# VH-VL binders against q96il0, part 7

Target 1, 167 residues: q96il0
Amino acid sequence: APERGAERRDTAPSGVSRFCPPRKSCHDWIGPPDKYSNLRPVHFYIPENESPLEQKLRKLRQETQEWNQQFWANQNLTFSKEKEEFIHSRLKTKGLGLRTESGQKATLNAEEMADFYKEFLSKNFQKHMYYNRDWYKRNFAITFFMGKVALERIWNKLKQKQKKRSN

## First folded at step 1 (VH-VL)

Design c1a (framework fv_cofetuzumab)
Fold by ESMFold2-Fast, scan of step 1:
Parts: structure tokens; sequence; C-alpha cells
Structure c1a (fold): chain C 167 residues (1-167), chain A 119 residues (1-119), chain B 111 residues (1-111)
């Protein structure tokens, strides 16, 4: 028999997930959480008559989403890798095998794992600080352009009302 | 018994995409990560990224900014690396390599796939 | 990025001699009680082969003449008595931080 895990594998259509919004969608869509970053992706609708300002905002939001997804996917993979390496190192030091007699992955107790969490947080402190700084910069830029797009749309509606009255 | 077999050589034009496959056998595919590494003629090894074959989780080297996509097919025990918007500098031999929980290092490598980007 | 510098670039020796290859990291590769450095051997037209992992552990099937040592930033691969099949290019690799990086290589050639 194959090796058994403690948890059952969820085999619902969660294989290699692809986010596909309905084909006739005319609006942004929010997908399920990404398996790697644990963040929800947004599919951005492209209007047929998109202004240069609207295009700039959309591209900024798309670039920010890609940057954010990549950061958290990398962070989560790093955490998982380093956690397993830490467990491996500590088990070797204790003279224990990497697997239990039942074939399950050997684990450390909570007290031993506390050492890993402290080192991981310390090691990644600067990385998280730079992420937060960049996140705020990107969100400030997005908010600014959202405001400009809103003003452009108000102005265009006022112009249309004026033209309808005069024509 | 453990073996990684890669797809054959490719010749592409600048701007095209290439997709290299790596078929695993002789071990439980989903228990190991697959890394992608390339080597230009006479140059050092360069790490491209990694995929966890069990979860599909990936981490890519920033140098390949938005150009690399890694996937895997658990039913076929095959990993894939697609590199888009090819440049002449992408001419290299591309390798897949296994990183296991047991060793946490690249214990088995594919034979390599030669990718040539020429106008 | 952690930069790995290997020296010498080329080492010319005869069979039976001792080879000593150096790898220096731009910052410490020690984490979680281990030195996250490995050594690989590559022959022309072939994929690299893992020789040493975690600085000093020999991979399965690797002859006892290969040994690794060092910690922090300075690492050494030693081949105690060269065999004809040992003439190849040797690369060090770190996995202490992302992205993973390799050294420039040391070519071991026959005098």
Amino acid sequence: as target 1 above (167 residues)
Amino acid sequence: QVQLVQSGPEVKKPGASVKVSCKASGYTFTSYAVHWVRQAPGKRLEWIGVINAGTGNTYNNQDFKGRVTMTRDTSASTAYMELSRLRSEDTAVYYCAREGYDLSWFDYWGQGTSVTVSS
Amino acid sequence: EIVLTQSPATLSLSPGERATLSCRASQSVDSYGSSYLAWYQQKPGQAPRLLIYDASNRATGIPARFSGSGSGTDFTLTISSLEPEDFAVYYCQQRSDWPLTFGGGTKLEIK
C-alpha cells in the first residue's frame, strides 16, 4: 500500500487550478484563493473604449496583483522549505530518522518549533519591511489614479449632457 | 531506477516561447520538488525556479521577470517549464533536477534540453 | 543575492595528487544549525552530479576520497587522491537564501 498521510487529500477539482471567468463577462471577477500565495486573483475587464488613463490604472492594478502574488508565493514556499530543513537538521542531531516506523514524516514538538519561528521571523524582518513599504507605495498610486479616473468619468458625463442639450 | 527524462532540443526565434518537459520515474513524483536550472555555453549554472510536484506551488527567480511559467501533471509524473519572449541570451541547456525531503538537494538531474534562440 | 566565488578557476594536477577547491560566499550560508552549501561535479555533455550536501555530507554512491568542509562563508572540497575520472568541472551551490545561486566553477584538468 501507498504511504498514508494524517489528512485526506482533497481531490475535488482542485488539481491544477485555472481561474476562468464567464466568457461574456463585462466586469472584474474575483477568483478562488491561489494555492501558492493564498490570495484571491482578480480578472480585469478591458473596456472597448478604454481611455489612456483607465488603461494606466488597469495595468498598474495588474502589475501590483502579479507582484503581490509572486511575493506571497515565494514567502510561503520559503517558509515550507526552511521549516522542513529545520526539522530534518534537528532530527539528525537527535539521531532520529526522517520517517517514523509507520512511514509518516517525523515531527518536532511545539517547544522545538519555537526556535524555528523565532529565527524565521528574524531572518525575514527586512524582507517584510520592504514588502510593506512597496505595498503602501503601490496602493497610494492606485488610489491616486482611481481618483483621476473618477474625475475623468464625471467630466465626460457632464460633457455628454452639454452636447445632448446643444445638439 | 530514479530517472528524469527531458524533451528534445528546440530552435526558436527571438520573441517566441519554448516549453520543456521533464518526465519522472522510479519514485513518488508528488513527494519531491522539481527545480529548473540552465547553463549557457561555457558559463555557470543559473537557477530558474522550483515547483512542488505535490501542491503545484512555485517560486521563480526574479531575473526571469514574468517570462517563466512552471507547471506539472501528476497523472503523467511530468514537470514543465515554459519560457516566453525569448532572447538570444536565453540560448542554453535547460535542466530539471529533483530536490527531495530526504536530501533537500539536487540528487537527480535530467539529461538536459538544448534551446537555441536565433534570428 | 548571495554571490559564490570559486578559486582557482582552473587547477592542473596529475592522477594520485590531492586537489583542494575553494568556494567563498558573499554572506553566511549557515541557517537552522546547518551550512547550506553543496558541491556538484559536471563532465562535458552531462548534467551535474551531487557530490556533497550540507557542506560535509557525501551523497549516496560518492567515493570516500571526496570530502567537504567549512562553515559560514568559506568552504572547501577536497579530493584526497585524484582518479582519471575526477577531471571535470566542480560547482558549489547555496540554498540559504533565494534565489539559489551557483559558483563560477573550478575546472580540474590533467597536467
Scores: ipSAE 0.000, ipTM 0.491, lowest interface PAE 14.1, mean pLDDT 80

Design c1b (framework fv_cofetuzumab)
Fold by ESMFold2-Fast, scan of step 1:
Structure c1b (fold): chain C 167 residues (1-167), chain A 122 residues (1-122), chain B 111 residues (1-111)
Amino acid sequence: as target 1 above (167 residues)
Amino acid sequence: QVQLVQSGPEVKKPGASVKVSCKASGYTFTSYAVHWVRQAPGKRLEWIGVINAGTGNTYNNQDFKGRVTMTRDTSASTAYMELSRLRSEDTAVYYCARSPRYDVEGYAMDYWGQGTSVTVSS
Amino acid sequence: EIVLTQSPATLSLSPGERATLSCRASQSVDSYGSSYLAWYQQKPGQAPRLLIYDASNRATGIPARFSGSGSGTDFTLTISSLEPEDFAVYYCQQRSDWPLTFGGGTKLEIK
């Protein structure tokens, strides 16, 4: 179960909520793999001068990360559960016990597991197709907004250059 | 709508065999398992075994070893349970029930047939 | 085989009351972070109806007043406020090991 946090400092979290990697200046920071999804979360650094467009991009990236983590956490749990049930079923069909003499889980060899992997992939084909479709849509949207942010920054540099030239 | 419809009641003499059918509709038959469970009058539910409707692989409760045979017909979407060498103690209502083979509800029996009464008497 | 013991054998309550039904396993039914314990409701002359799977998940169409809890060997089915249609026999069932086994049942009777 994830650790619960209480706010130990009774102060505004604005500066403290941002993460900086130990070896670099403050920017986005990559955390350890999530226990359930096995994906590394990105802790987004929020600039003090974030534009509305930059905020929209950051929120889209955060939402996409949450969606992605939930999908893979559920998928990994489903895979582990179905794998256990398959092993259980096959061992019983062979007249074998589910546990070794030492009490450890009995396992099937790679050749026997091939049937499970084939069935799992086939059963989840539609689900994975919808995931891939949505993943590409989300990445396209992120790329599009990254382009908009880049154009905004170019425009702002041009405005600053024009202002300096006018002086 | 998911439905499991079982064959009608049977009256058999000791030593005979009975074959109960369970016709599935409203879902992809071969993607699920079919369990067989019985209940003697006034007694608890007793699990007989399970068949994978796709592969035909079975696991039978050892209490019924050598007497129970489970089969299925994929073209008819029908599962069968045959119990041989019947005794008076086999008098019960026999149920078929569906479970997802690989799902979050794995082996929980989510839909049940109406039951088939089997009476074994001389 | 895993033996499931349900208590009490009979529980007499009135509509509107909370019902708490217990199921104890002879050994742990937990595997890979899940508890492989289900609850079924059976009315006279009817097939059992799935209420709860994997200890705490409500089956499709089951009212929110039904809840399951527990892990390892000790499990509870709770009905928060009894309706007249809830008076039935309740069975727990494990799928952690073969053969699948059911408890002896708890008969919920109207007072």
Scores: ipSAE 0.000, ipTM 0.471, lowest interface PAE 17.2, mean pLDDT 80

Design c1c (framework fv_cofetuzumab)
Fold by ESMFold2-Fast, scan of step 1:
Structure c1c (fold): chain C 167 residues (1-167), chain A 120 residues (1-120), chain B 111 residues (1-111)
Amino acid sequence: as target 1 above (167 residues)
Amino acid sequence: QVQLVQSGPEVKKPGASVKVSCKASGYTFTSYAVHWVRQAPGKRLEWIGVINAGTGNTYNNQDFKGRVTMTRDTSASTAYMELSRLRSEDTAVYYCARGYEDYTGLFDYWGQGTSVTVSS
Amino acid sequence: EIVLTQSPATLSLSPGERATLSCRASQSVDSYGSSYLAWYQQKPGQAPRLLIYDASNRATGIPARFSGSGSGTDFTLTISSLEPEDFAVYYCQQRSDWPLTFGGGTKLEIK
């Protein structure tokens, strides 16, 4: 659910013959950052006369966004879980409680956390490598379909010009 | 006293949806995660997903992607799990469980379970 | 996903005997010097009950006769002297990676 503070991103082509009523969004919308994935969701504009190819592109972009958000949600969940377990393990070793007297969550200094970050990055190296590969592949596919949509629009303009010229 | 109380048993037709509730008491609801786990008759426990009760953010097991929706009502201290497009294989007892903070996945308290039967 | 295999599927013993239940993981559940494996007890018609977490730590209220051991991929739950109330199904669970997974269970029954 978009918030009042959600930002509109203008990605709609100005030259398109389809008219968007003022009440309806003619642009993609950027929402607030998801607390879990830390990514800002994009709410995609759906044209009234969307072609099958335009629909394929939109769905590919939506699926890629969902995949990307799930990856980072999973990564942040794993990071949060392992960070908490590491902190608890180290505090237990020191004979310290998990909370301070003020009720605040007890934590470790930067030097102690360095070991955690090094191990986390090392442990997740292969996962991040696969993520980058798949992210590149998905963006290449999106670029390819954007090209197809652009060609379809050029072709439709040319057909309209030829028909108008024949009249 | 920490307690999780779930809604009563459900009988559904294939293709229908079911929504199970889990009412929490005895602790600060928004400070903990609520996990959902199911168990088919005679089978092992299967993790469905988790919701952060404070933020409402969810993470679902990929086996249930596109079919499960988890929500919560902070004013009622109640978590919900809705499973759509039910199949006979979804016949199970569904449990909610409290997770240790920050999604550690350690289940210290469980609901009593909700029996969901999917039959034609 | 990490697959947990429990053995035996069924263990028949008498009260007063020692029970040893095994859980083997398809890959290591160790990280940051800890083993992220838990044990739960489930009686018919009831929700599971947490017994042991992080391989060897007893949950609050769990009797001293229950103990856990192991690391990496091989884990054991031991009940030193069985009480009548201990005859139930026992499940191991890993929380080292997502999704969280459970073993197939070991049914502890009266001989």
Scores: ipSAE 0.000, ipTM 0.501, lowest interface PAE 16.0, mean pLDDT 80

Design c1d (framework fv_cofetuzumab)
Fold by ESMFold2-Fast, scan of step 1:
Structure c1d (fold): chain C 167 residues (1-167), chain A 121 residues (1-121), chain B 111 residues (1-111)
Amino acid sequence: as target 1 above (167 residues)
Amino acid sequence: QVQLVQSGPEVKKPGASVKVSCKASGYTFTSYAVHWVRQAPGKRLEWIGVINAGTGNTYNNQDFKGRVTMTRDTSASTAYMELSRLRSEDTAVYYCARDFYSGESYYFDYWGQGTSVTVSS
Amino acid sequence: EIVLTQSPATLSLSPGERATLSCRASQSVDSYGSSYLAWYQQKPGQAPRLLIYDASNRATGIPARFSGSGSGTDFTLTISSLEPEDFAVYYCQQRSDWPLTFGGGTKLEIK
């Protein structure tokens, strides 16, 4: 590709608000909660002399963040839509309109909503199980590469000391 | 029940465009990605691309660059794939398929019945 | 792109026998501790059906006689005791890298 060959593994950051971190940040920056996922995004600082291993770690963390943001954005949208459909269905079953005599939005009590929550959790059990498993694997990989980056930095400092002593 | 129902067969001349629809039911349409895959007679399955039904964002196989456009209509719970500048090599059955879970697993759990597209002179 | 090669192209067996189908990738499909390979069954005139995902996990509703194994570049789908309904074409698929790719298929036919 003329623009970016490495985009082959890039999943478009769909539904996530873009934020601008402070200029000249030397550290990762944490943004405001996303409108859809309600999670705070992290903008990663890119050193000028980033090693291939450091780049791999950063990309893994960025991919994991985007995956996590997309999952929760989609989950929250699904929850909201199915909740409204459930409420409308139950009001129809009771012969009630969607609004009260005063024009306010009609609601269900906590006992009635408990049925929705139980069904939503049961229906989404497999989906959440896959999410938790992938979340674990991604965090394990991140921890592993963080360790490799730390060892690389220690080794480079040792090499630097040896060369300075030799010269 | 989860169902993906595709539009009927198409016969097109070389250079024309074809637009295939895929109507989803039995699940929350905006919560899953929809993939497009084709299979030419006697050939392997070939992945065309994916659309996030909630956001409308797409990613397409570069082999189809400039010729494929994917869209969706959330009110109709329908995904669309348009392929332009058709060649005889585009003769195939075109499938839409739902992503395995909303986290975009890139495996396909439910498939449409397929739409036969024939490109002949 | 990752090329998937399935062997044999055609496998002739009788009901009750064990079937072993191979899928080899041109490069590793392993990432983050997982093997990103799936298996599908396709019958004539029908869309494919997901059997196995992440190399070894059975999809919901898939009979226990189907099992997947392997890692890296070499993968196997095993059907422990063939039923008449199992005679179909089987495809492997990788999702480790873009574009998503499928194998050429193995046709399982009655001897």
Scores: ipSAE 0.005, ipTM 0.569, lowest interface PAE 10.6, mean pLDDT 82

Design c1e (framework fv_cofetuzumab)
Fold by ESMFold2-Fast, scan of step 1:
Structure c1e (fold): chain C 167 residues (1-167), chain A 121 residues (1-121), chain B 111 residues (1-111)
Amino acid sequence: as target 1 above (167 residues)
Amino acid sequence: QVQLVQSGPEVKKPGASVKVSCKASGYTFTSYAVHWVRQAPGKRLEWIGVINAGTGNTYNNQDFKGRVTMTRDTSASTAYMELSRLRSEDTAVYYCARTQIGDKYEPFDYWGQGTSVTVSS
Amino acid sequence: EIVLTQSPATLSLSPGERATLSCRASQSVDSYGSSYLAWYQQKPGQAPRLLIYDASNRATGIPARFSGSGSGTDFTLTISSLEPEDFAVYYCQQRSDWPLTFGGGTKLEIK
């Protein structure tokens, strides 16, 4: 029936999303997209018998996730601020107001925005190159440790089977 | 021109709090992190913690747990570090320094001039 | 935490000589295929200045006489021919793990 039967007040004054993963989950938990980075966070399940190698892999993955979240949150904020500054500058040059008569923000068309996108990409080219470099390094390290964890689990299973056969 | 300008010297009594500011200019404040470092006279540099100027998220050195609070004002492009329950051992020059966000492993390329904090009596 | 030990504590040399400063870490500062160690110069009454990052990369504006080397736990800062303005205190810093840590410093004094 009605889509809105009650007032909802789940938006914080700061605009921050409220997120609380289940306690004592038996598997990794994927949350909603972050407001600023637009990436979904992963909350990792911690086994009671986590090996030092498994802990190192988990911490590496958590650290990489935080790094990735921070990078994209800051890129999105920088893009939004510089975009607004560019639009303001172009509207001022044309002698136009920042708002329409209806109170909405005045905008530039796609052709007019092409200069901004081109300059933004050029200005941030080196920053994106360093991000890609670090992204590959981090993923290589994660893949390496995933392989080590897999080998450890295989070795432990082989040891257990061997002990059962000797007894 | 990138510049970080810190507030002036402070003299405090034991048990008081001090709040140091670091005003950024010449770059997009919200695209960088601000670290706080202190140095007691004739001693090594000691890392206090970091704040992401865009998000406001912080990570503090455990040695300062419960005593340090980091904040920022994006409209003023200013970062703040407040240290409470001051002791004589907190007498030092306090520095702010910036790093590129997206990787906590970036170097401290620009530093503030330092703020002298003296805790005596 | 990772402890950084710098040696010597004080190095007395004359202009024109080569300076070699050491920094040793209690555990590897290598991560993701890079060595996350930086070197800073500090003069009395001034904030530190970044010289070298990621063990061997010179920061913008730093003269070619400054060079860094090393990996893992052992690192060296070399000044090939000392200028009068190079007499200062030098600190190493690791950025491989939290908390970030600095060495005790090496004071480079004119002989």
Scores: ipSAE 0.000, ipTM 0.515, lowest interface PAE 15.1, mean pLDDT 81

Design c1f (framework fv_cofetuzumab)
Fold by ESMFold2-Fast, scan of step 1:
Structure c1f (fold): chain C 167 residues (1-167), chain A 120 residues (1-120), chain B 111 residues (1-111)
Amino acid sequence: as target 1 above (167 residues)
Amino acid sequence: QVQLVQSGPEVKKPGASVKVSCKASGYTFTSYAVHWVRQAPGKRLEWIGVINAGTGNTYNNQDFKGRVTMTRDTSASTAYMELSRLRSEDTAVYYCARYGDSYEWSFDVWGQGTSVTVSS
Amino acid sequence: EIVLTQSPATLSLSPGERATLSCRASQSVDSYGSSYLAWYQQKPGQAPRLLIYDASNRATGIPARFSGSGSGTDFTLTISSLEPEDFAVYYCQQRSDWPLTFGGGTKLEIK
């Protein structure tokens, strides 16, 4: 994706305006499915007093979401293009035109299309394996930082209760 | 069991015609194209053409233009290749082949071959 | 038409050795990230047997010692450790454009 390289990442997620619905506390919420990836994005709430550690966690989650969106948008585009290429190649190999006698778009039967789907999945096996590996790595990192943030919040509350003052 | 079974060997004189048959079994005949390939003794494989078993539409290699006719009989699940005005250079083993099954996407099923000898 | 050139024409090796066979196309056989090149094995008196399709995918029932690689115009078939049954003629084939074409073949012979 970065090396495909004309599509830049959008303006930093922190620049996105935030809306708090009347019936909800101001917190994370889920948007509609993306046109290209067909995944539902999460919009992250940014507290006024966000700690540096909380910022790191939020940025990791945002970056992971962007990576995930990009992967599936690219995968869906690749699927669509290779599907059309497969259909055109098979029609050419079979001595068929791209249109039927009635002028409708020529299609392949279900048995022939099953060949494409199986081949597409097979060709993309390594890509999906690396995606899953990276997905687990990213989720492990997020879980780790969630734990650190939780410990920070516990520590800060304990410190406040102790009302310790340096004299 | 997916299978292509070809007719037996032929011996012809120059100028004659030969018609090779290829009977399909074990799959839906009209869902696949049948390709024809030949191989002269000690030489490379040469693609002759293809027929869509469902529609009967054909595409032939220009090297065989005007001499090759491909047909099929859907009721018998059989494809035919007829080569006319035979020359000694047409001496070869002729194969029919099916393109792809499952996600394997090349000539995955071949007939056993038909030997055609053209001699004066 | 797309011309496929195979090298070497003859390769003499012993069982257990690694075989590397090359196929070069006169123009790219790639489209939309896929390479439309296949490899076949042929033994005397037999029809060709599909080994590899779309450059790197092993056909059903083909031993793991057979692998294909390459893209664009340069392709390689590798047999990691030769078995006695592997001594045969190998052909590459393209389906990127009509007419479909085959390489001249590489004959793998016992040294």
Scores: ipSAE 0.000, ipTM 0.445, lowest interface PAE 19.2, mean pLDDT 80

Design c1g (framework fv_cofetuzumab)
Fold by ESMFold2-Fast, scan of step 1:
Structure c1g (fold): chain C 167 residues (1-167), chain A 122 residues (1-122), chain B 111 residues (1-111)
Amino acid sequence: as target 1 above (167 residues)
Amino acid sequence: QVQLVQSGPEVKKPGASVKVSCKASGYTFTSYAVHWVRQAPGKRLEWIGVINAGTGNTYNNQDFKGRVTMTRDTSASTAYMELSRLRSEDTAVYYCARDLNYGTPSGYFDYWGQGTSVTVSS
Amino acid sequence: EIVLTQSPATLSLSPGERATLSCRASQSVDSYGSSYLAWYQQKPGQAPRLLIYDASNRATGIPARFSGSGSGTDFTLTISSLEPEDFAVYYCQQRSDWPLTFGGGTKLEIK
């Protein structure tokens, strides 16, 4: 059966490198930033003989990562869309086109854009509060399971020492 | 009005592939995850997987490992589910469903497509 | 995976009666201080409809006669007074762990 080689990095059609976890990695691996969320995904190391408790912790961390990436991807897309809509609406009110005579993108000054930022933050305040609440809940759960995994590993070491003493 | 409209019924031979589409309207497509669920005649619902419509990231049920591919087209507001190496036990109605939660998928489904009948027979 | 067992498989009642449907999970579906269990209604030839999520929260547009209760592994869907349109198949679903799983269903039929 051919072994899967992963020594060289492959380049995706969009110019973003495709990464493979290091061959001898015994730790989680961080990938390139996601196009929409701008967050780096973590590729989780799966140990040999992963316990059910370790599996639950890993799945919780993977779910939390997807949740976090989804939130920021949607937030960034919403922000960009509404920003363009605001600029278009504002320029239309002034009787201006979307492009300057040189073909450059027409822009609003900092004072005009401040109105957009204030409205966007106010409009999304509750959404950001729910994000922070869920972020803390998820991290609490992860910390709790990390503690349980640590205790399991300590218990297993004690059992192993007991067996060595008995032999 | 939130609507999910699926492609029409399919009849396939064992070993073939089927690709079902799900066109969304009435909401911001990229703001909600799309799940795929199937139901064989007289059997329970079976979850196939989920796609984040904004990022394209997927998470699939391991029972379908290596056979299911989920994609989406943001410009067309359409999600796709392709199931390969079909067998007779894949005969079912396939549903797309919108996740209940804005942004992060909750794993609950508030709006469903009408279903696509897929029959696998020789 | 978490296995959901619904009972009874078939429940025969008359309009106006109270219906009580049970769903039991093979392990706790509680997480983050919530119970991650939902209920769906499915009529012949139709896609399922969400009734209840997080054990007790009624989905938008669902009549007040539908209520959910329970925690941990034992859950109940109650219909306080059956209407003719309520005779359908009901499924429970958990989202506490991946993969998402559904119960076998309870068919509510006219006595």
Scores: ipSAE 0.000, ipTM 0.473, lowest interface PAE 16.9, mean pLDDT 80

Design c1h (framework fv_cofetuzumab)
Fold by ESMFold2-Fast, scan of step 1:
Structure c1h (fold): chain C 167 residues (1-167), chain A 123 residues (1-123), chain B 111 residues (1-111)
Amino acid sequence: as target 1 above (167 residues)
Amino acid sequence: QVQLVQSGPEVKKPGASVKVSCKASGYTFTSYAVHWVRQAPGKRLEWIGVINAGTGNTYNNQDFKGRVTMTRDTSASTAYMELSRLRSEDTAVYYCAREDSYYGSGLEAFDIWGQGTSVTVSS
Amino acid sequence: EIVLTQSPATLSLSPGERATLSCRASQSVDSYGSSYLAWYQQKPGQAPRLLIYDASNRATGIPARFSGSGSGTDFTLTISSLEPEDFAVYYCQQRSDWPLTFGGGTKLEIK
């Protein structure tokens, strides 16, 4: 009950196990961007007395996050590799080394890079379509289970209020 | 439709210069590079150098240093290779070839070649 | 410069046989995860024709009987079943470093 929690008097470290820690979130946490995927990971909080339905939702969200991070880490590595190969190839055809006369890394202008972006997008069109389809399916499932969890929580609150009023 | 058409055969005396042309059609000339390669009778292919048709930047094989000049005319979609101070050893068929990096990852080699220009250096 | 050595210099075979051509580089032609090695076919009086790029990728229009393999310094061009039109000279080329270089060629001749 809430009244039992309110009666706890421990403000020392021993009280941390009874309440949400002052310096730790009782909510999901958003971390810094992953170096490979450039996506910010969500660190999911596991509540006390998590229902089986709540656990299923949390695991689905965690699995979707891992799938999403893996996809973008792989895509970004592929993009970086092919971009470097394209620049290397074009600098050789320009009669230029990979470095400028000043020793800086040689780069291509926006007009030249447009060729790379066009072929990269074209080459990866089907892959990105499958990603979008799967991302849609996963988010539909997450939304569906979020709805179920919300209904379960409403039902539990209503049951508790009905018992309270009948007494 | 994509093609490279070279100028006709040349006969030169030792010490003279020769200028070979390579006219591009069927693609955006300024977006690609033109390489020059030669082949002496019965011998292997030898790379001379490359010109970026858009920028005019060139890189020449050091074996030809001081003797080869590559240029292009963007209005005519034509690349040129001039070889000076000709020797009998310069007798060869000279080819231009396009490096097409547009489709895929941009890793394709010389996908389109000119028909070749025979250059004979004799006294 | 990178020196490419092709072997054998001449290969005598009959139509229907398998041809295996070797190209060895004096140093690795691998860069950025790719092997910058191409194969060309040349018939008498004609310009070379691109067969294989980046060691194993067939160029547009090239029959499936042509395949390339290898990485680093050791590369192979294979023709699984020779057709009469395949008797020509074959050259490997590297574009990993300046200057670009070609092998000495392998002449595939009818037995």
Scores: ipSAE 0.000, ipTM 0.449, lowest interface PAE 19.7, mean pLDDT 79

